# Designs tried in a protein design chat: VHH binders against o13800. Part 4

Target 1, 230 residues: o13800
Amino acid sequence: MNQVTQFSGNSANLMLYWILKSYYSRFDRIMWIDTLGTFNPAALPLPCLEKTMLVRSFDAQGLKDAVDELESNLKSSEDQAYALCIDSFSNPIGLLMAQGNISFAHAFMMTLGRKCRILTRKFRLAVYLSTSLVYIKQLHLSKPALGNSWPFCLDHSYILEDQQHNKCLVHCNQSRKDLLGCSQLFLLLKGSFTHEYLTIDFYNGTPVSVSSKLHVSPSLYHSSTLNSPS

## First folded at step 1 (VHH)

Design e6 (framework vhh_7n9e_1)
Fold by ESMFold2-Fast, scan of step 1:
Structure e6 (fold): chain B 230 residues (1-230), chain A 123 residues (1-123)
Amino acid sequence: as target 1 above (230 residues)
Amino acid sequence: DVQLVESGGGLVQAGGSLRLSCAASGFTFSSYAMYWGRQAPGKGREWVSGISSSGGSTAYASSVKGRFTISRDNAKNTLYLQMNNLKPEDTALYYCAKESYDFYTAGSSYDYWGQGTQVTVSS
């Protein structure tokens, strides 16, 4: 609650749906910013959808404008609990970076990220972001997109790694609750038109196992995007 | 007042091509992202494609990616959809819309300001 949480990977958007399905009763209003045109209302229960405002924004300016409107709503309704879901945050920023000055795009990204973080501290707001992963050859590992300074805008960061047999491993990349890091492991089983289970294990301290069902449609695997490389 | 007028639909054989146009008026066209949606008989509206305000970024539904191309001419306040290799399942009424905010289950999907243009693809 009242934190900025990032999920990174090809299936990162599934975590946003799971969070809303599991916790929509804690929010009075939900804003979903869809930068890919892939929002799937069938993935959410009807009471959740009644609270959900869908905003489609394909470029960085549109993303900023949507966040500015959220800020206006928060200022006029300070007692209400809000959730903001951005699927995908990295897409419009990556496109902005490709268009020219990387320094400008980076500054834009960091300014917007800091604004989201500040809003979570001032208002009853939880922010959930999906981002892509980038493979780094020199380190032989995958890292969340958007560079090394971006994590300063985040309270929590999780990496989703696709596995065989429609499974996804979710591991903790960053959590401010634990300065020594966390090694939470989520096992998300994904498939078409069937109920699936999410199991959460916490490794830094006493293990806690939680399971929940998630119904996933095939359209979440075949999202329309401007690029598929990396 | 805001107005969007779609045109360019018609009857075409499978494998054929059509180019749809949307003439926009009553707002600053170059300041808004634009979208194409469609509705087949007896079905709900489906998002097809989107383009950023500058035209620098585009996105497509998986069912049309590689076959359809969205573009815009900000000087003419016109949005286009080039449709190639048309399939019978592309048969629908096609609408254009500007960027908007919606409560999906509150009784409003996109605010399409036009009658749309009918595309019929025969097998």
Scores: ipSAE 0.000, ipTM 0.217, lowest interface PAE 12.0, mean pLDDT 71

Design e7 (framework vhh_7n9e_1)
Fold by ESMFold2-Fast, scan of step 1:
Structure e7 (fold): chain B 230 residues (1-230), chain A 122 residues (1-122)
Amino acid sequence: as target 1 above (230 residues)
Amino acid sequence: DVQLVESGGGLVQAGGSLRLSCAASGFTFSSYAMYWGRQAPGKGREWVSGISSSGGSTAYASSVKGRFTISRDNAKNTLYLQMNNLKPEDTALYYCATDEYSSGFYTAEDYWGQGTQVTVSS
């Protein structure tokens, strides 16, 4: 806990639900920032929902305001454990960049990301973000949205690549050397460390089975081989 | 190699309907969230609607909610916007976009389409 973790890809939001469903007992309070209007309360157990404050924020300013509210809650709620889920982080920031002041948008994004990271160090807070994957035509690869400097705000970054037959390959794009590395996700999903790729089967928006055996596909070369720290 | 091509715009009377299409190529369409935006004369770009990569989640600007429906066909690499009960205020260039990134040689602008013009007469 007390880390900033990003999941990227089509099924990235499902990881946020899975983490809360699995670990809500570790948190006294949960804030879910919904940037798409897609929050599904049926995906979470009632005791988890009773701890969850839903904030809908469709633009970058609203996202910042929600994080500022979380900071106020953290300062006024001494010794409580908090989780912050942001689904999706990339969308409001991307819209801000589309307004043409890319330097401002980038500075805004990095300032907000650094703030989240600092809050995880000062308070009992875990931050979980979902972001999109984007294709970079010149490099012939897919990578998490938000560019090359954004990963410096993250402790962990995982890519979820959709496969056929409702399967998803999960691999580590980034993990700090001071932490548990890519094993963090293995511990969360399997309760044990492995050096293998994870294959997750989804049904009705939740993981139903997990395998640590290597399953290689062409899409894996774009994300894990070119974007991962290796 | 990445290309987004919009179509389906035109002239329509108030109260009418149009269906816009965005044909995507050069990337794995099913892996990316997609968006519709618009730009009216003398105004900046405005977000209209978004859809998740799987199509399971959608969002709309307040001005169009209940009148517009976004959808996608991942097998055909095509994004759609069904526009009902059109108003003169909906007159704009409509364009599709894929999810954004903030650094290096690429910006959101490099992956926005050219747009399709929608004109709603009173």
Scores: ipSAE 0.000, ipTM 0.134, lowest interface PAE 14.7, mean pLDDT 72

Design e8 (framework vhh_7n9e_1)
Fold by ESMFold2-Fast, scan of step 1:
Structure e8 (fold): chain B 230 residues (1-230), chain A 121 residues (1-121)
Amino acid sequence: as target 1 above (230 residues)
Amino acid sequence: DVQLVESGGGLVQAGGSLRLSCAASGFTFSSYAMYWGRQAPGKGREWVSGISSSGGSTAYASSVKGRFTISRDNAKNTLYLQMNNLKPEDTALYYCARPSDFETLYGSDYWGQGTQVTVSS
């Protein structure tokens, strides 16, 4: 918790649903900012929906206003755990950039991103963002949108690569949980990446299973049951 | 200077096996996840398999799952792809890749030059 996590790709929004479906019991309140008009309440269990506030904001100013409303709620309820989901963060910023003042749009984006990051440090808040991938033709590969400065607002960044048969590969391209043990120069110039891969199965556009290879057998004989968050 | 050098490709008949190797140098191999990609004639690059920095987690494209096994030897700075039960549709240039460092490389991955795998019918 208390970190800013980005998911990038055509199926990035499905990770936001998967996180809430899997971990909604850890949050007292959830704010979902829908910038595309595509929020699907059927993808979430009823107890999760009961603590979810939906805000539809189709432009950059509306996105900022929703984050400001979240800040007011956090200040009024400092003892509660909050999740913020923004689906999609890149859409309203891309529209703002298309208006021709790239410098203003970039400053707006970075200011909002820093605000979200500061809120995660001050309050019990986890932030989850979906964004697009940008295809680079000369390299025949995709990278997360929003340019080179944007990753400085993120603690974690994951890329989702669509696979055949309703499968999506999720891999980590950035993780910055703690600056202790990393030189500031290395972090500023090269970044720090946690490199774990996860296969996610989808059904009707909603993640239904996640599989990862467990390499290590239990080293000790324990009869303890695995923890279930819900 | 990051270098990735693939080897082990060749011509095999359908149902055969090949083991690809990637020798990595110029960076701390044990600190990076690695993956294999491929490019078939007339197609763009396709992600094939990935492995975490420790080797504790692996993932595969659905088209190769159950047939290919990715592994690594951090002491030797080497990435492997064991390919079993090869099919004609597996014919491609296979690339070793280190994920992008988008803070310094503008999102550019490091790719090797590739090793050709040709599977005859």
Scores: ipSAE 0.000, ipTM 0.133, lowest interface PAE 14.9, mean pLDDT 71

Design e9 (framework vhh_7n9e_1)
Fold by ESMFold2-Fast, scan of step 1:
Order: structure tokens, then C-alpha cells, then sequence
Structure e9 (fold): chain B 230 residues (1-230), chain A 121 residues (1-121)
């Protein structure tokens, strides 16, 4: 609750599915904004889907309209816990930038991000975003898309790096210290893993087990089946 | 060998109705949530509806809510989609899908070959 969390990388969207599968019981309503046309209902339990409103928005204006609709819903149902999943946030913004509207795209992105953050502070709302990684040739490194100002809209940021054998290394790129321990979801992830590293095994695009590099709670280490850390 | 065989599609006029069926075999039908999806020409696959293993819970895409009804008969291993007040924009290939079953571990989702629905205006 009360947080904006970003996952970046080729497999970042799988973290959104994993969070909903693991924690959908904490939410009364879920909005999933699909900007790629790739939403997979089979990846989620039916009780989770029953709570989920799917919105398809392939451009930046559609993304904003969906968030505005969520705000309207939150105002009419203030006592309900909501989750907002956006897969992918960077895609429609990248399309605006590709049209030569970099300044407009940046202003649009920051305005929308600030709105999401404000909504998490005013309502019982958790926001989960997937974004791409961008390679910076001059620095010889990859970092989350959307530039240097974007992280100010985020409470948490994780990077997913694909590894061999269907594994993905997830590491924390940003986490606000004043929010440590106040989010049940963040407490479960961070409290279970030393140095905020974890390894996720994937099977046909679905996370099936979670392990950490240094410390694993026995209840979270399962090597052959999809596990809910609930 | 998992098999899902859709039937019941066809040509219908706007405002009409169709009932789709999906015959399932090769798995314990009563243990899995089931789904209907569709793909219109030039568009990606769209989720339409879902139903729990017992049939006690259902969910619908906003575009079809109030017009479509999903149901199942576990004794016959059959999934249904009752489509009422059909619109030209409902024209698509309709697919039956087997969902993931959490308490039994992971299994691959499976989509059938589909049944064509064409709604004339």
C-alpha cells in the first residue's frame, strides 16, 4: 500500500503477475493497464481476475485516461484497497519520444508519475510498473528507461537481469528508507533476502520459485512448483 | 495429452445470440479454472471471461459484461459461453483456455484452435 514500485528489464512484467498471484487477497480491486496487448489471464488465479479490470491503452493519452478513471473510482470507493499494474509504462512514453516530442513526453511522464504517487498517499492504492532497460554507450551500462528525473516518482525500483537456465536476478535499484517496514509486500521481499538480492526461477514465463544469494527463509525456497509467499 | 475443442461459432446478425462450447479432455477438468479469449482480425488476443474450477466465481472483460455469460458442466467436461446482444465488434476467433492450478503446481496454459464468430451489421 501507499507506494509506487517499478520493475525494469526484459522480464519485468512477470514481477507484476507474481505480485498479484501472491498478494491479490490484500486488494479489493485491481486495475491492469496493458500497453502492449500481451496481458495473459492464464498467469493469474481466477479469484484475482474477478477483482481485475483490464484496460488496453497503446498510447500516452490512453494511459493518462485510464489513470484518471482510476482516480474517479478511488474517490467513489475510498475505503477499498486498490492495486494498479501498468505493463509497460515506458512503451507509450517511448512512442511519444520517438515522434520527436521529447520535452512533451518528459513533462507528460513526470506529471502522470507524480499523480500516481499522490494517489498512493491519499488512497489505499499500490502502484506497480514495468519499464524497459536502456543501454548507455558512453557509460557502458544499462539502466531503467525514462531518464534521471523519473526515479523521484518512485518509492521502490528493482532491476531484473536475465540469467542462464530460466533464472532472473532481481536487485534493488532504489528503496526509500522511511518506507521500510510500512509495506507488507516490501517487508516480505526485503525481510526475506539479504542485500535485497533474489533469484527467481521461471517456467514458460511464470515465476515458479524464489531464492536469495545469502539468506532464504525456508518457506520461500521451493525448487519445482509455483509458490505463493503469502 | 490436453485437448480443447471449441464449437458453436457462426454468422449472426447484430443483436443476435450464439452459445459456444468447449469440450475438454486429457486433464482433470474440475480442478482447473477455465477461460474464453478472442482475437479479431488485425488485433492481439483479448481475454473475454473466466470461471473458477467449481463454477462459483466468474469474471468478464468490461466490453462483454452484462451481455455474455460463462458457465461449465464438470460432469461433461464442457465449458460454455452464452453470447447475447452481439455487436459487429464481437467478430473474432474465440478460444477456450485451460488455466493454471495453484494447489496442484504449475501446468502450461493451453489454448484451443478456436471457433469463428462473425457478426453482421
Amino acid sequence: as target 1 above (230 residues)
Amino acid sequence: DVQLVESGGGLVQAGGSLRLSCAASGFTFSSYAMYWGRQAPGKGREWVSGISSSGGSTAYASSVKGRFTISRDNAKNTLYLQMNNLKPEDTALYYCAKGYYDSSGYDEDYWGQGTQVTVSS
Scores: ipSAE 0.000, ipTM 0.187, lowest interface PAE 17.1, mean pLDDT 72

Design n1 (framework vhh_sonelokimab_d1)
Fold by ESMFold2-Fast, scan of step 1:
Structure n1 (fold): chain B 230 residues (1-230), chain A 122 residues (1-122)
Amino acid sequence: as target 1 above (230 residues)
Amino acid sequence: DVQLVESGGGLVQPGGSLRLSCAASGRTFSSYAVGWFRQAPGKEREFIGAISGSGGSTYYAVSEKGRFTISRDNSKNTLYLQMNSLRPEDTAVYYCAADEFYTASLSEYDYWGQGTLVTVSS
């Protein structure tokens, strides 16, 4: 998919691993930008790793440099399908904001996000981002960290909320293609159908099962097993 | 624009460590991404790692993560490769390369050094 997809929450990075583990055969090359120093090669199969370039970005300028590198590679290899994973997009932007010039940091973030979106339209590129959540007490809700303008850079946005017993509740909070955003999750769930909520069970950092809710009633749950625990 | 000279190669025993240096000439060194490549006898050149001009991003082939560390000192116009836990299969000519833009292992770099031989053998 030639789209920009965001996953938000404490376990959002696990969705990036799960996508690559499940669908690496769709990509000729993968760039993984690691802003946290937490990349886990053991989470990915060897054929996936052989396609993967690991980039460690220490700050916002480094993140921009890595995206500029991707653009150069895309221009030299237009016939190839690429995936870009950024884990975490919000971390270096948050560090830049902490330096005191919030307007500069915001402009930098939006310029970079727009560039990623443009690259998905020009080339065979799928972009997957992980971001943090912030809790807003007045609204009694959690939302992605990067402010009200950031969603305009995204095609799809999903929120992962940690639950008890290694579960994550997944909400689709934005899709520019309506049901197509949620249908992307059908692809990931290997034949699941439209649902309002998904529950993903993680074992040792690896998804082992996914369940979905057809309606508000828990009795309408549908579930499937995605892989065996190791 | 940039000229590169590698040094620090030699014979080392398995499990040993070695630090390679790449000295650059040119006042725009900080504008270039610089990387390390190697070529073993009878094999294609392979990418090890690169570092952006600012030093803000470091690029690694996944297979080299943990054993090799790339760093740069723009004040000295020098690139370094720290190599730990060396194995016989690390025997190769090691090349320093620079490009005005960051590039993947299958892309061309504009400037290359002449190489330094590293032999890992007992």
Scores: ipSAE 0.024, ipTM 0.500, lowest interface PAE 6.2, mean pLDDT 72

Design n10 (framework vhh_sonelokimab_d1)
Fold by ESMFold2-Fast, scan of step 1:
Structure n10 (fold): chain B 230 residues (1-230), chain A 125 residues (1-125)
Amino acid sequence: as target 1 above (230 residues)
Amino acid sequence: DVQLVESGGGLVQPGGSLRLSCAASGFTFSDYAVGWFRQAPGKEREFIGAISWSGGSTYYAVSEKGRFTISRDNSKNTLYLQMNSLRPEDTAVYYCAADYSEWYTAGTPYEYDYWGQGTLVTVSS
C-alpha cells in the first residue's frame, strides 16, 4: 500500500477486481470510483462489498469531487487503511481533452494525479487506476493513455494485452522498486518492457488463475508463510 | 533525522562553472522527485529545475536556457546541479528540495516536503 498503481488495457479493470478480491482484508475501507457505469458487484465477495463505497462520476469534475471526498474521509479516520479504485481514470480525462482545451485538461489531470500521490504518502492509502492503451503507429507499439508526463504521478504501471481464449498478458511498464518488472529504457521502444510476464486466465469477467514470472506490486504478492510481504 | 545538505557554492567569475551537490539522508531518496531552487537578494525563491524519482525525466525553468543541468545518483543519495556560463544575475542562495508530489503542478516552495539550508553562489569579477 501507500502507492499509486496503474493498469492499462481493455481488461485493466479486471486487475482492480482481482486485487480487491484477493486482498480486501488488508483494507478497512474501499472507495470505488466508477466513471463508466460498469461496476459489477457480483465480481467481489460480500465481505469486500460491505467495505466498499461506490461513487459514480462520469466527468472530470465528478472524479475530482470524489477524490476530495476521500481526502475528507482520510482526515477524519485515524490509522485506517484505505484503498481507492478508479475505473476508468482515462475516460473522464480523455473526454475533457477532446473538448479542445488541452492545456487545461493536462493541468487538471496532473493536479489530480499529484493529489492522489500526496494522499498515499500522508495516509494509509493505496490507489489503483485503470486506463486505456493507445496504439502509436510510428513506434509500432501500444502505450498507456494520458501522455508522456502522466507516468510521473505513478509508482507502478502495468500493461495488459488481450490474447486469444480469455487470456491476458501483463507486463511491467514502470515500477519504482521492481527490478525484474521494468526492463532497460531502450527496450521500451521495441514494444517489450520486460522479459517476464504475468499471464491471467479470465472467467465471467474475473481472473481465475495466475501464473507469474513477473514481480508485481507489493499488494499483489503474498504467501502462506510469516515471511510474506505485508 | 531527515536532511538535505548542499555543497559546492562559492565565488566564481562570470563565464565560469560550478557543480552543486545535495546529499540526502534519513528518507528513501529514490522515492522522491528532487530539485533546485534559488533566491537572489531581495527576490522571492524561484524554481530552477527538477528530476524525477528514477532520473528518467527533467524539468527546467526558462531562465537558465540550457546553461544548467540537473542529475541524480540514487546509489549515492545525491542530487547535482551543473551550472555553466555563469552570470552576475545567477548570484543567489541555492536550495535543494525533495517532493513526493508532481513537479508539473508544484512550482511554489511551500509544497515541498524537505529542504536544505542552502549554499551561496556569488558570480563577480
Scores: ipSAE 0.000, ipTM 0.103, lowest interface PAE 17.9, mean pLDDT 70

Design n11 (framework vhh_sonelokimab_d1)
Fold by ESMFold2-Fast, scan of step 1:
Structure n11 (fold): chain B 230 residues (1-230), chain A 123 residues (1-123)
Amino acid sequence: as target 1 above (230 residues)
Amino acid sequence: DVQLVESGGGLVQPGGSLRLSCAASGFTFSDYAVGWFRQAPGKEREFIGAISWSGGSTYYAVSEKGRFTISRDNSKNTLYLQMNSLRPEDTAVYYCAAEGFYSATDYSLYDYWGQGTLVTVSS
């Protein structure tokens, strides 16, 4: 997993916990950036917690400093697999906007997003971030001239909306708006020669099952992505 | 060291069957998707099949679906390819591969490949 993935909605933070609970064995180190002071260690298994570094960053500068420190650790660590979870990414950025620093907030957001994407391309790093639904509407739908650049920093963007009969609605930002009227989340994991779709079923906000479907893209066989010993 | 070692190749007659194995070591095999590829002399390397980390999902090249079956045993760190109804055009070196990592030291993506095992289908 070497991608930047965004979850939006009231329950988006629960997806970060579920991903770590399900895939912590794939990571050597995990950094959790807590922007609200709400991190719940009881939500994660002990082996996962032993790999997890908690950083509390309530403002934009603290968030930037945490990512910069992660970059330094990635550069000094040989071939270790890392996960970065930013819980409520929209909170410190929303505070900048509320203070009248809208241009700075957008510039900060774009700089941080580009940096995360570059790091996932250079290192064994997966980035997961949660945001509020209002923030995503503002960036992608309400302010296209300023928000159109944000999707280019993301490999995946999913909107979770539990407003119809307690069912999860999933929207994809990279294609026509599709509504999936079910208590399910679909995740795409992209490898060098495979794409794996994960279906996660929820019951009362709790993940109860996972299934996967594997797909291969012919373009992944190019010599630039596939290595062979000589 | 990460290693993938293929075995089980050999000479078979048309219509025969063969099972290939790929033994993995040096990484947590059960965390990665793995697959089979082949390359005939003078031809491009082509995809045969892939299997998810859990073994719950498989994908095959359309031309091979129904004749070849991919499976894995995570307790033995081993990937398998069952080949049935073999034809002369199936003659190739067969490789197993595991999905790549990014190196922090040289900033490159690399995949792990085996050395290959030769399958010859001839009467």
Scores: ipSAE 0.000, ipTM 0.357, lowest interface PAE 12.9, mean pLDDT 69

Design n12 (framework vhh_sonelokimab_d1)
Fold by ESMFold2-Fast, scan of step 1:
Structure n12 (fold): chain B 230 residues (1-230), chain A 123 residues (1-123)
Amino acid sequence: as target 1 above (230 residues)
Amino acid sequence: DVQLVESGGGLVQPGGSLRLSCAASGFTFSDYAVGWFRQAPGKEREFIGAISWSGGSTYYAVSEKGRFTISRDNSKNTLYLQMNSLRPEDTAVYYCAATDFYTARSPYEYDYWGQGTLVTVSS
């Protein structure tokens, strides 16, 4: 899709791998921006890797340079479907904030995020971001990094909270596409669900099943389980 | 009069390491993305990786699996390729190339080329 989607949490990057593994056939070209040096080519099928350009960005300026070049590629290839994965978006921005002028770092971040969003509206581009979570103890709230203005650059935001026994609870933090937003991940991954929340089972660092529950009134729960692609 | 000159190639044992250099002259080096390609005997020229004009981003062919690292020094107009855990299948002529198109990975998208340096990994 032509949307900016964020996943936040310790396992957020695994969702980017899952999306590409499941849906690489929908994209003509994939750019993966790796800010941590942790890209794992073994996690993706060979046909997916053939479409994937790995970019390692050491800082925020490098991240912007890569996005600027993606824009040039999109302008020269308007009929091609592109995916952009950034793992992790919060890391280079956090480093930029630590270096001095917070206002400059914030403006840089928002300019870059707005550019990504504009590109998804103009071209056949889907953007997937991983970010860290920040726990605010006084509010008993975990929220994505990057502050209060950052969500305005996103169409969808999902939070992944690690649970025991290789389980991860995923909940929708933000959706701009009406009621469809929180189910868009499952529409993209498996087809046709309406969900309030989902649970992802992990095995050896790979998602192996995804389950969801819909609360309906009266208080009955319906659930479904999705198997990972083999 | 744009020139790119590779150096640092040679014979190395499997599992060894080499560092290649590419010296640029005749253009504003910091205005160009620069990258490495190789051509094995009887094969087409293949992309290894490239580095942005600022040096802030690198991108690699996924097949390299982190064995190769690209860096640049704009004050010295020099591009580097650090090659680790070398294998016999890495035997090739290694070329540096320059382009104004950072995400270019096809040889046809590069404007300037060096003459190449031979790397032989013997078993």
Scores: ipSAE 0.000, ipTM 0.324, lowest interface PAE 13.2, mean pLDDT 73

